Miniprotein binders against C2 domain-containing protein 3 (C2CD3). Designs and how they scored, part 31

Target 1, 169 residues: C2 domain-containing protein 3 (C2CD3), of Homo sapiens (Human) (q4ac94r1171to1339)
Amino acid sequence: SSGLLDVGLRYRRSPRTAEGVLAARTVSISVQIIRACGLQAAAKALAEREPALQFSATVGVNASVTTHLSFLPQGEQRRTHPVACSFCPEFSHHVEFTCNLVTQHCSGEACFLAELLEFAEVIFAVYHENTKSASDIISIESCKEYLLGVVKVPTKELLIKRSGITGWY
Key: E = the ipSAE of ESMFold2; O = the ipSAE of OpenDDE; V2 = 0.75 times the mean of E and O plus 0.25 times the DockQ between their complexes.

## First folded at step 21 (miniprotein)

Design mf3 (from me1 with V75I E76T; at its last look DockQ between E and O 0.92; V2 from the best seeds 0.79)
Fold by ESMFold2, look of step 21:
Parts: sequence; structure tokens; C-alpha cells
Structure mf3 (fold): chain B 169 residues (1-169), chain A 80 residues (1-80)
Amino acid sequence: as target 1 above (169 residues)
Amino acid sequence: SEKIFIYIEGLSWEKLWEIAKKVIEEARKLGLYVIVTYDPKTGTLIILITGDSPEELEKAVELAKEIAEKYGAKITVRRE
């Protein structure tokens, strides 16, 4: 795949001082999904085996992006709204993931986010979406999605760069 | 949010695509979200529009009808 995704990651909030062992600290990791480009190659590759994609591979895909942190449950996954018929969609999407520090995997007082960030990553999946026709009897949902690509960005740089990281991946 | 399905047919795919581009732009101006699918078996272009404003959704439907009529296309609208 030759597609790229322009994203930004920031660790924006310092934990407040804990009060005793019952205190909890909430930290947010801000994820920006800015735009993508170069999606036509992926769309054409899929269209070779999926005739339903030939139109979109010609005029532009209905792109959307999911994102989640590798250490959070899949239910914390977030998704952009679609951008119709583009190979270089602009999403300008901002999400925040709230990270709780209270777990049983660390010292008895708090979970150290730094330990999680050292090996974690933010995972982005870029999809094309088709509307199912009224004649598609087996469909319960109105749309069918096709994976165009996956981007994984390690979070360890947030431990070093307080202003965050941004760029094309 | 409400989902509106717009089916456009009766023209070449190039003309249907011209209609779709206009609908996409008008929906964007209204703060709505769109996906466009073409079904070559029926020659139908399907536009799915979603959004949080029922008023803007209905405005988009009326604009799509006006555009399709100008091109001489057959248009059908279904809600959810």
C-alpha cells in the first residue's frame, strides 16, 4: 500500500497529586486524524477481487478511519465520519482517550501510564464504505466496509516529547 | 441521527456521477455526511446521507430532487 495518514498524538494533562491510596488520576491522550492520501492504489487493488469497488476505485473512496489504543478494550474504539469519494480525504477529527491509572498490574496505589505507553501503540484502520442495495436480503446493516490499510504508531515518543508527535505514517 | 437513502438512475454513470458531485457539495455545506455507491447491475447510484439535524437532512433531499430533475434522472428517496 502507498497510502499515508496524517495524524497527531498528544499527552496533554499532568496527573494531579494523589490524595492517599483512594485517589485516582485521569490522563487524556489526544488523537488527531487529520487527513489521508494515496488511497487509490489500495482501492484499485481491492477492486481486482471486488467488482463492487470498481466505481469507487475510479472516482474516490468513501473513507473513514477507526482508532484505538492497543491497551484499551475494543469498545473504546472511535471512528470518523465518512468523507465521500476522495483519494485524499480531509477528516480534521479529534478524539480523546481517557486513561485510568487504577489497575491491579502496578503498585498497590496506581497504574503507571508510562509503563503502558512504552510498549503500546495507537492503531488506525482506514476503511471504504459501500451502501448495500435494497435487494441485498442477507444484510441486516445498511453498509459494507472494506479495509484499505492499517497504520500503527508507537506511543513511547509521548514519554519524551511533551508537545506530542505529528506526521505522516 | 436519521439516515436517508437517495437512489438515482436512468442516465449514464458519468451523468449520475455529475449529479452525485453536486449533492455531495450541497450536503457538505449543510454539515451532513455522505457516502456514494454505484450498483452497475441496476445502473443505480445510491447516496446515503446522515446527520444530526432533521431540518438540514430534508433540505438536502429537496436539493437532490431539484438537481436530479434538471438532469432528467429518476430519483427515489427512502428514510431508514
Scores: ipSAE 0.741, ipTM 0.914, lowest interface PAE 0.9, mean pLDDT 82
Fold by OpenDDE base, look of step 21:
Structure mf3 (fold): chain B 169 residues (1-169), chain A 80 residues (1-80)
Amino acid sequence: as target 1 above (169 residues)
Amino acid sequence: SEKIFIYIEGLSWEKLWEIAKKVIEEARKLGLYVIVTYDPKTGTLIILITGDSPEELEKAVELAKEIAEKYGAKITVRRE
């Protein structure tokens, strides 16, 4: 609840190639996940409900961060590598999302990316990951994740600021 | 990416944590990623190491074995 995430967002236009305006149909939204801090409070809160997390709540969480653009399909979500046993993980993660300049609504109407960005947000979810014990062979996945917190950053400022958006959230 | 599970047991959680810290440090130097879990029911430290380099992964495993041996801990390795 009291944790913070240091992130950076930038809007990057595709370089105008000699192939003309038709080549510039996409842009990239660059997302940097730099670091987090203060994750212990969230871990402790989870540990109250999940005794298996008491260890992590004491020594540090295995933190990873998912990044999702609100107007993109869930399949476009990206995830950092985990940082082991830390309440202040440094991710130094960079990801780029390719976005079409023009999309089509279900109604058949064209929608410009600028219109989407006006109301869109980048959603960051911070997770703690544990391996499953040998006794917990219920799921095919080898790890279990616990949500520590969610950060939502509006993308509207990307339309105004050339330098992008940077800060703690 | 290759995954290696390291199970360490036979010690207090405090000592297991000390082992974990050392393994994490070395794994980080090798550019590997680590998830550490403690199972209080079995008293087992579970270290999941992942990475793209089989060579570095094996180095991490060997190091973990060495560390565990120094503490007199039982260590089991599972590769996936």
Scores: ipSAE 0.738, ipTM 0.916, lowest interface PAE 0.6, mean pLDDT 90
ESMFold2 (binder alone), look of step 21: mean pLDDT 85; pTM 0.817

Design mf4 (from me1 with E25K; at its last look DockQ between E and O 0.01; V2 from the best seeds 0.00; counts 0 for: pae E 6.0 > 1.5, placed apart)
Fold by ESMFold2, look of step 21:
Structure mf4 (fold): chain B 169 residues (1-169), chain A 80 residues (1-80)
Amino acid sequence: as target 1 above (169 residues)
Amino acid sequence: SEKIFIYIEGLSWEKLWEIAKKVIKEARKLGLYVIVTYDPKTGTLIILITGDSPEELEKAVELAKEIAEKYGAKVEVRRE
């Protein structure tokens, strides 16, 4: 089985009466990446086609997680630092995406945000990452990473749960 | 991919906003969803256009490029 992520999501928006709301409305989406588990099963499954993963699938992976909002370009993704040699890493990582949404401020702003949350997803990708030391500067070495799994969390529940959503995915 | 990102830059905010309003209007007439963001660090307007019709998506992209070029903007399209 693939690994699972313990994550939390919430959002916040700028005040309605500020002059800046006519140009763009700032929306902040906070993502917590708390921990993962079950990564050994994912690493073993991948090692069947990736011999380089045989050692890590036995002893532990150097896990990191990327986070991407479905309505932002892929280049806006964020990445945790790796947690070394573990199948159950604890990241305790917080990411805040600040989005300057262009809105028509004529009483339709709440409908636009609702439509956005109804269709959006937060996309997490979990990687195993090779590390290199400064001593490798004198040799040619490629740094490689291997995708262990992808988790997509719909944001639609934020329409109802204003305190946010959290859980294992 | 049903997601197309259009990057528009090289103009003042006021002109970028005029382009955004026109692109939103045209994309919605084609039954497409549009999300507009702005990056003040680079002065770039970013328009996401999505929908179920590949033909209407391409029509919207061409209209957006024509509108932006009429204003003299620098335009880049990225498909994801």
Scores: ipSAE 0.106, ipTM 0.587, lowest interface PAE 6.0, mean pLDDT 77
Fold by OpenDDE base, look of step 21:
Structure mf4 (fold): chain B 169 residues (1-169), chain A 80 residues (1-80)
Amino acid sequence: as target 1 above (169 residues)
Amino acid sequence: SEKIFIYIEGLSWEKLWEIAKKVIKEARKLGLYVIVTYDPKTGTLIILITGDSPEELEKAVELAKEIAEKYGAKVEVRRE
């Protein structure tokens, strides 16, 4: 697909509070979702299989983006608000993930966040959202989502760049 | 957050799209979020408006109704 996603990633250490060194047990990973573009191709591809998407493939998708850290539970996933009818949505979304500096493996061994970040990814999934049709009584949810694309950004770069990562993916 | 669904029908998809564009514009000015769906089977435009401010939501609904009615469309509003 020809779609692009402009994102920013930053790694921030928890500020040392007066409560001592023990308070610095967490760090914050800041994620900015700035904009996407070129979503029409993906929409058209979906519309070939789902005629209900032909309208959106023509005029614009209702785009939202989910953000997930690969080493965090699925419940920690965040989602932007939707941007209606655009192939080039501007999200201007900011989210922070709090991560423990030390976690425990199933083996009982301690694992440092740095070790996790070496192999982890920030996973962005771009979706198109439609409301439920009045004729579609099957779905309990009010909206249907269609995956337009997935972008994976390795977090290992956050270990190297103190200033974070900003770019198109 | 409150969800308001606006169902608009009785027009061509082109005219419905024109309505959608106007509603999106107005909703964005109010800081609201919009999802637009067209059902080709029924010829219905469905606009979902969401936001944190009940006042702005109601304003957006009224604007949407006004816009749609100017085109001669049938409008139904459902609140959840």
Scores: ipSAE 0.748, ipTM 0.923, lowest interface PAE 0.6, mean pLDDT 89
ESMFold2 (binder alone), look of step 21: mean pLDDT 85; pTM 0.818

Design mf5 (from me1 with W13S W17S Y33S I35S; at its last look DockQ between E and O 0.77; V2 from the best seeds 0.00; counts 0 for: pae E 6.7 > 1.5)
Fold by ESMFold2, look of step 21:
Structure mf5 (fold): chain B 169 residues (1-169), chain A 80 residues (1-80)
Amino acid sequence: as target 1 above (169 residues)
Amino acid sequence: SEKIFIYIEGLSSEKLSEIAKKVIEEARKLGLSVSVTYDPKTGTLIILITGDSPEELEKAVELAKEIAEKYGAKVEVRRE
């Protein structure tokens, strides 16, 4: 689909403190979801098949973004708060995914995660969410969210670039 | 945050869209968050306004009523 998502990815190793309290080593993958733009074209394309989107395609979408790592269970995905009524929402959202180690060897702990990152992707899905009804019973139309687009960012470059990966996708 | 739902109906989709744009603009000037939904089954525009200022929320509700009434729309307000 048309539209772009401004994101940042960073690989961090959790250093042990001076007191040595953290005996188990962990690593984290930091994901920033900064903003999106160009969402009107995606909204208009959906509105051709979904009349409920007609107003949102003309005035702005209520956008939110899910993110997850391809090697983690889908239930570990994270979600931004929606940004109301915009075609270029600013999320400024930060997520960290912490990986537990599966090996007891002390050598290349980053090497095991590096093997996963070589083929992994961070998957972003951008949704429009209709306004929830004020009633206790939510109609199916008021609960519905609509997929505006999917962005997949390979994590392989994290193995090479110490400052991480950032940019529009 | 307090939620206010504004239901507007009885007009063409073009006029409802114009009302939506004006209400969104005014609510944002008051520092409020707004979202809109259109229910084609009932021909109803639904505007959700949220914020932490009860005073500004009530200002936005009155402005939305004034705008919609100038267009000749039916307006219902529901607070949660």
Scores: ipSAE 0.089, ipTM 0.516, lowest interface PAE 6.7, mean pLDDT 76
Fold by OpenDDE base, look of step 21:
Structure mf5 (fold): chain B 169 residues (1-169), chain A 80 residues (1-80)
Amino acid sequence: as target 1 above (169 residues)
Amino acid sequence: SEKIFIYIEGLSSEKLSEIAKKVIEEARKLGLSVSVTYDPKTGTLIILITGDSPEELEKAVELAKEIAEKYGAKVEVRRE
């Protein structure tokens, strides 16, 4: 591991609104992506295999972070805006995932969120993004995104307490 | 906000890196957002400058041109 991702995770009961019955059946998992650091080392390491990253490993990466709950569909993945040309990006990104307290499997069996959270994880992936323009004719390789690191945070801790978590990659 | 792309080529990656660092520094002083990409196949440095002030954007562009020209680089500017 060469880098650090500073994140915050919170388990919150959804507020009861006028739609109280449905709201009472959901909770929110709040994810805050605060900052990353040490991305230069990650970029340099990757540049050994990806020459296209050699320049960025020197000047700075355009970092973005994807957030995914393991038990949610891929379409529920969220992504930060890129922070340009920095090895220590400040994201200040906040996202909330609404989760049902009780879900039904295709078999018709009920599954409680607590059961899911016991084995679930929040997956953070840090990417370097190249600068793109729709009007530009650039090589396919130069338009690639590069995975700098992945941090997985178990959600079982959310069953016990709210926590801020630091992940290494 | 307006976006300006600056394409610089005709130099080694090392020299382009130096140019990039200088442009980034100056653009940030002007309160502009800057991102940088290098295409190793074409040897092209791509600098994207974004901001709300046309005046500051133009200053950054002119500065970038000036820096690049000192190195003998070819510079192309595209505005979007």
Scores: ipSAE 0.195, ipTM 0.649, lowest interface PAE 1.4, mean pLDDT 85
ESMFold2 (binder alone), look of step 21: mean pLDDT 84; pTM 0.806

Design mf6 (from me1 with K41R; at its last look DockQ between E and O 0.96; V2 from the best seeds 0.76)
Fold by ESMFold2, look of step 21:
Structure mf6 (fold): chain B 169 residues (1-169), chain A 80 residues (1-80)
Amino acid sequence: as target 1 above (169 residues)
Amino acid sequence: SEKIFIYIEGLSWEKLWEIAKKVIEEARKLGLYVIVTYDPRTGTLIILITGDSPEELEKAVELAKEIAEKYGAKVEVRRE
């Protein structure tokens, strides 16, 4: 691990209705991606095998972060906007994942969200982004991403910490 | 959202980096997002600017051109 990511996780439930009945069967898992630091070592390692990245390894990377809950499909992942040319980017980014309290396991049987959280993780992937050269006219994509690191934060502490989990990972 | 590509060349990488630093700061003030790439094959600095405000995007393009021209760089802008 060559860098650190400052994140926060919170578990929120829906409030009761005026009728006293618990009206919602959903909760929100809030993820804050505050900042990162120490990205230069990963950038330099990447640049050793990708010389076109030497500039970014020298002056700073174009950093962005994806967030994925391990029990959700990959299509549910979220991404920050990029922060240009920094080894210590400030993202100040917030995402919410809406989850049902009772969900279907991949085998089809029902399970409670708490059971999923016991073994689940929030997976953060930190990327550097480059634009493609003007000479790369065949590709429809305008940017290429390079993985700098992955941070996995277990969700089991959300079951007991009411104010959530915050810190560097 | 719109993507604007600014190609800046004709200078040393150190001067191109000075331009990049100024453009990043001006784009940040306008609430825009930037990535900066240097292509060593052509000596070209590539600045990709994105955002939700066409007005602010065009302001950033004009500022980037002014900054680069002040340094004596060749500038090309492409919109997608």
Scores: ipSAE 0.692, ipTM 0.897, lowest interface PAE 1.1, mean pLDDT 82
Fold by OpenDDE base, look of step 21:
Structure mf6 (fold): chain B 169 residues (1-169), chain A 80 residues (1-80)
Amino acid sequence: as target 1 above (169 residues)
Amino acid sequence: SEKIFIYIEGLSWEKLWEIAKKVIEEARKLGLYVIVTYDPRTGTLIILITGDSPEELEKAVELAKEIAEKYGAKVEVRRE
């Protein structure tokens, strides 16, 4: 896994809107997915097992990235648009996750977001996407995805760095 | 969002790749998103174009057809 992902994370308070009470109880985690590079090695590795990927391993992958906060349900996952045929895709993607400041623990005790963030991660999964062949279009999904790599960024630094977290991972 | 599939065949993979590159470039200019797949079993290049603008999508399809036809390729378009 020689690929890298350039990402940015920021912790922001939700603006106090007229819906003031709810806004005061939530914050936003801002995630930026800027670019990736070095995806060819992963593609080639996959192509050894999946001949259908040989073309992509040669010319470039159709890359997309999923973003998931570890303490949120999987349904809250977000995904970038695909960047076609590149081992160095530019995504320029921005997404914000709304998080409750206080959640209920299984014991009935309140759990603060800060406590969650201390141990939480933003999980990025980089996929290659292929369309299904004409013979395989019987399924509802028109595309097949192949995992190229996973990046996990701890959120603990968001608690102490006002500028957020940025870098290659 | 509307999805348009363009199937191109009848050429070597190298030529199909050249077509793909051109289509990707044009689609990008139009702010559209593309997935490109090559099926070596059938020798088919599959281009999936997606976007929010029907007008831009149609333009991209027409451009793709023109590019492919210049190479002498067989082109089929499916809309979903």
Scores: ipSAE 0.697, ipTM 0.903, lowest interface PAE 0.7, mean pLDDT 90
ESMFold2 (binder alone), look of step 21: mean pLDDT 85; pTM 0.812

Design mf7 (from me1 with Y7T E76T; at its last fold request DockQ between E and O 0.83; V2 from the best seeds 0.77)
Fold by ESMFold2, look of step 21:
Structure mf7 (fold): chain B 169 residues (1-169), chain A 80 residues (1-80)
Amino acid sequence: as target 1 above (169 residues)
Amino acid sequence: SEKIFITIEGLSWEKLWEIAKKVIEEARKLGLYVIVTYDPKTGTLIILITGDSPEELEKAVELAKEIAEKYGAKVTVRRE
């Protein structure tokens, strides 16, 4: 019931890059990931199934956040740097997402952009990371991550609110 | 960016954690990123430090060794 992440969203439409018969349009969504809270409860729940998390559930998690905009490919997600050993990490992180939208006419551009924002969402995933032990000789990766929570924030209010959206989710 | 693994051991987990907290703070001042992992089976704590500045990374290693040795911990450093 209580919020997991303190975030902010802003919308910006990029200028046209060409004139002629067809013009390219882009959308830029500015995302701020400010901080998280409530991570101890999530860590303790995971530690019941994962003994490797007991230390972190006691002293604080190595938190990071991935951000994905629903109309962009999954591979374009962004990731914060980790904040060590905290249940209330401060990220103070900013990312911008853009896509190059193709439009044939000015009137069609407006309808398409509004529909994108009306149904889109920003998906945040909060992870804890551990360094893998030397006993994991076969592993190529040096770290293992554990999902602590997921937050989805609809973008539709950006069509109305000039200053954007901010708050806990 | 480069990764540096600093393993400390030979003390109680509480003392190893005290060392780690100091290292986290010093790394933060240097603009570096840290994760900390503890393995109770071996009694080892691993501090992984990353960043884009080799100079600041080496300064963090020197500080971590100094802090850990002051507490009497055994220190191992591995670079990847």
Scores: ipSAE 0.778, ipTM 0.927, lowest interface PAE 0.7, mean pLDDT 82
Fold by OpenDDE base, fold request of step 22:
Structure mf7 (fold): chain B 169 residues (1-169), chain A 80 residues (1-80)
Amino acid sequence: as target 1 above (169 residues)
Amino acid sequence: SEKIFITIEGLSWEKLWEIAKKVIEEARKLGLYVIVTYDPKTGTLIILITGDSPEELEKAVELAKEIAEKYGAKVTVRRE
């Protein structure tokens, strides 16, 4: 798909103390999901398999984006609010992930966050969300989601760029 | 957050889409979030409105009813 996601990533270091930068135990990784565009192609592709999505493929998708840091548990995943009926949704979403500066490998060895970030990714998954059909609206699950696309942004650049990363992906 | 389902029937999908656009705009002004679904089997537009403010949610419902009724649509509201 030719769709794009405008995101920003920032590594917020703790203030330097006289005892050193490592005096802090945690840091925050800030993620901004600004907007998406060009989601119609993906929607049309889905509609070829699911005729019920033809309406959305025509007028616009109900887009939401999940954000997951690759080395964090799945439970730490965050999700934007949905933006209704648009192929160019404006999310203006901001989330922060709190990360320990020092963690332990399975072997018991200490691992610094910087080491994790060298190989880590921020994974964005863009979904279209529909409610269930009118006949099934009384069901417990109110909505069904369809994956439109996935964007993976490496975090290694956060180690070098103080200002963070911003761009279309 | 609270959820309200608004079903709108009795119109072409084009007219239903026009209604949806208006409802989306009003919901946005109220800081609410919307999911719009069209059921082609029944010709029904389903609007799910969510938010943290019960008062604003009810305002959105009333606005949606007014908009839909201007088109001569049948409107049903379900609160969850």
Scores: ipSAE 0.746, ipTM 0.922, lowest interface PAE 0.6, mean pLDDT 90
ESMFold2 (binder alone), look of step 21: mean pLDDT 85; pTM 0.805
OpenDDE base, look of step 21: ipSAE 0.721; ipTM 0.912
ESMFold2, fold request of step 22: ipSAE 0.749, 0.736, 0.754; ipTM 0.918, 0.914, 0.920
ESMFold2 (binder alone), fold request of step 22: mean pLDDT 84, 84, 84; pTM 0.799, 0.798, 0.792
OpenDDE base, fold request of step 22: ipSAE 0.745, 0.745; ipTM 0.921, 0.921

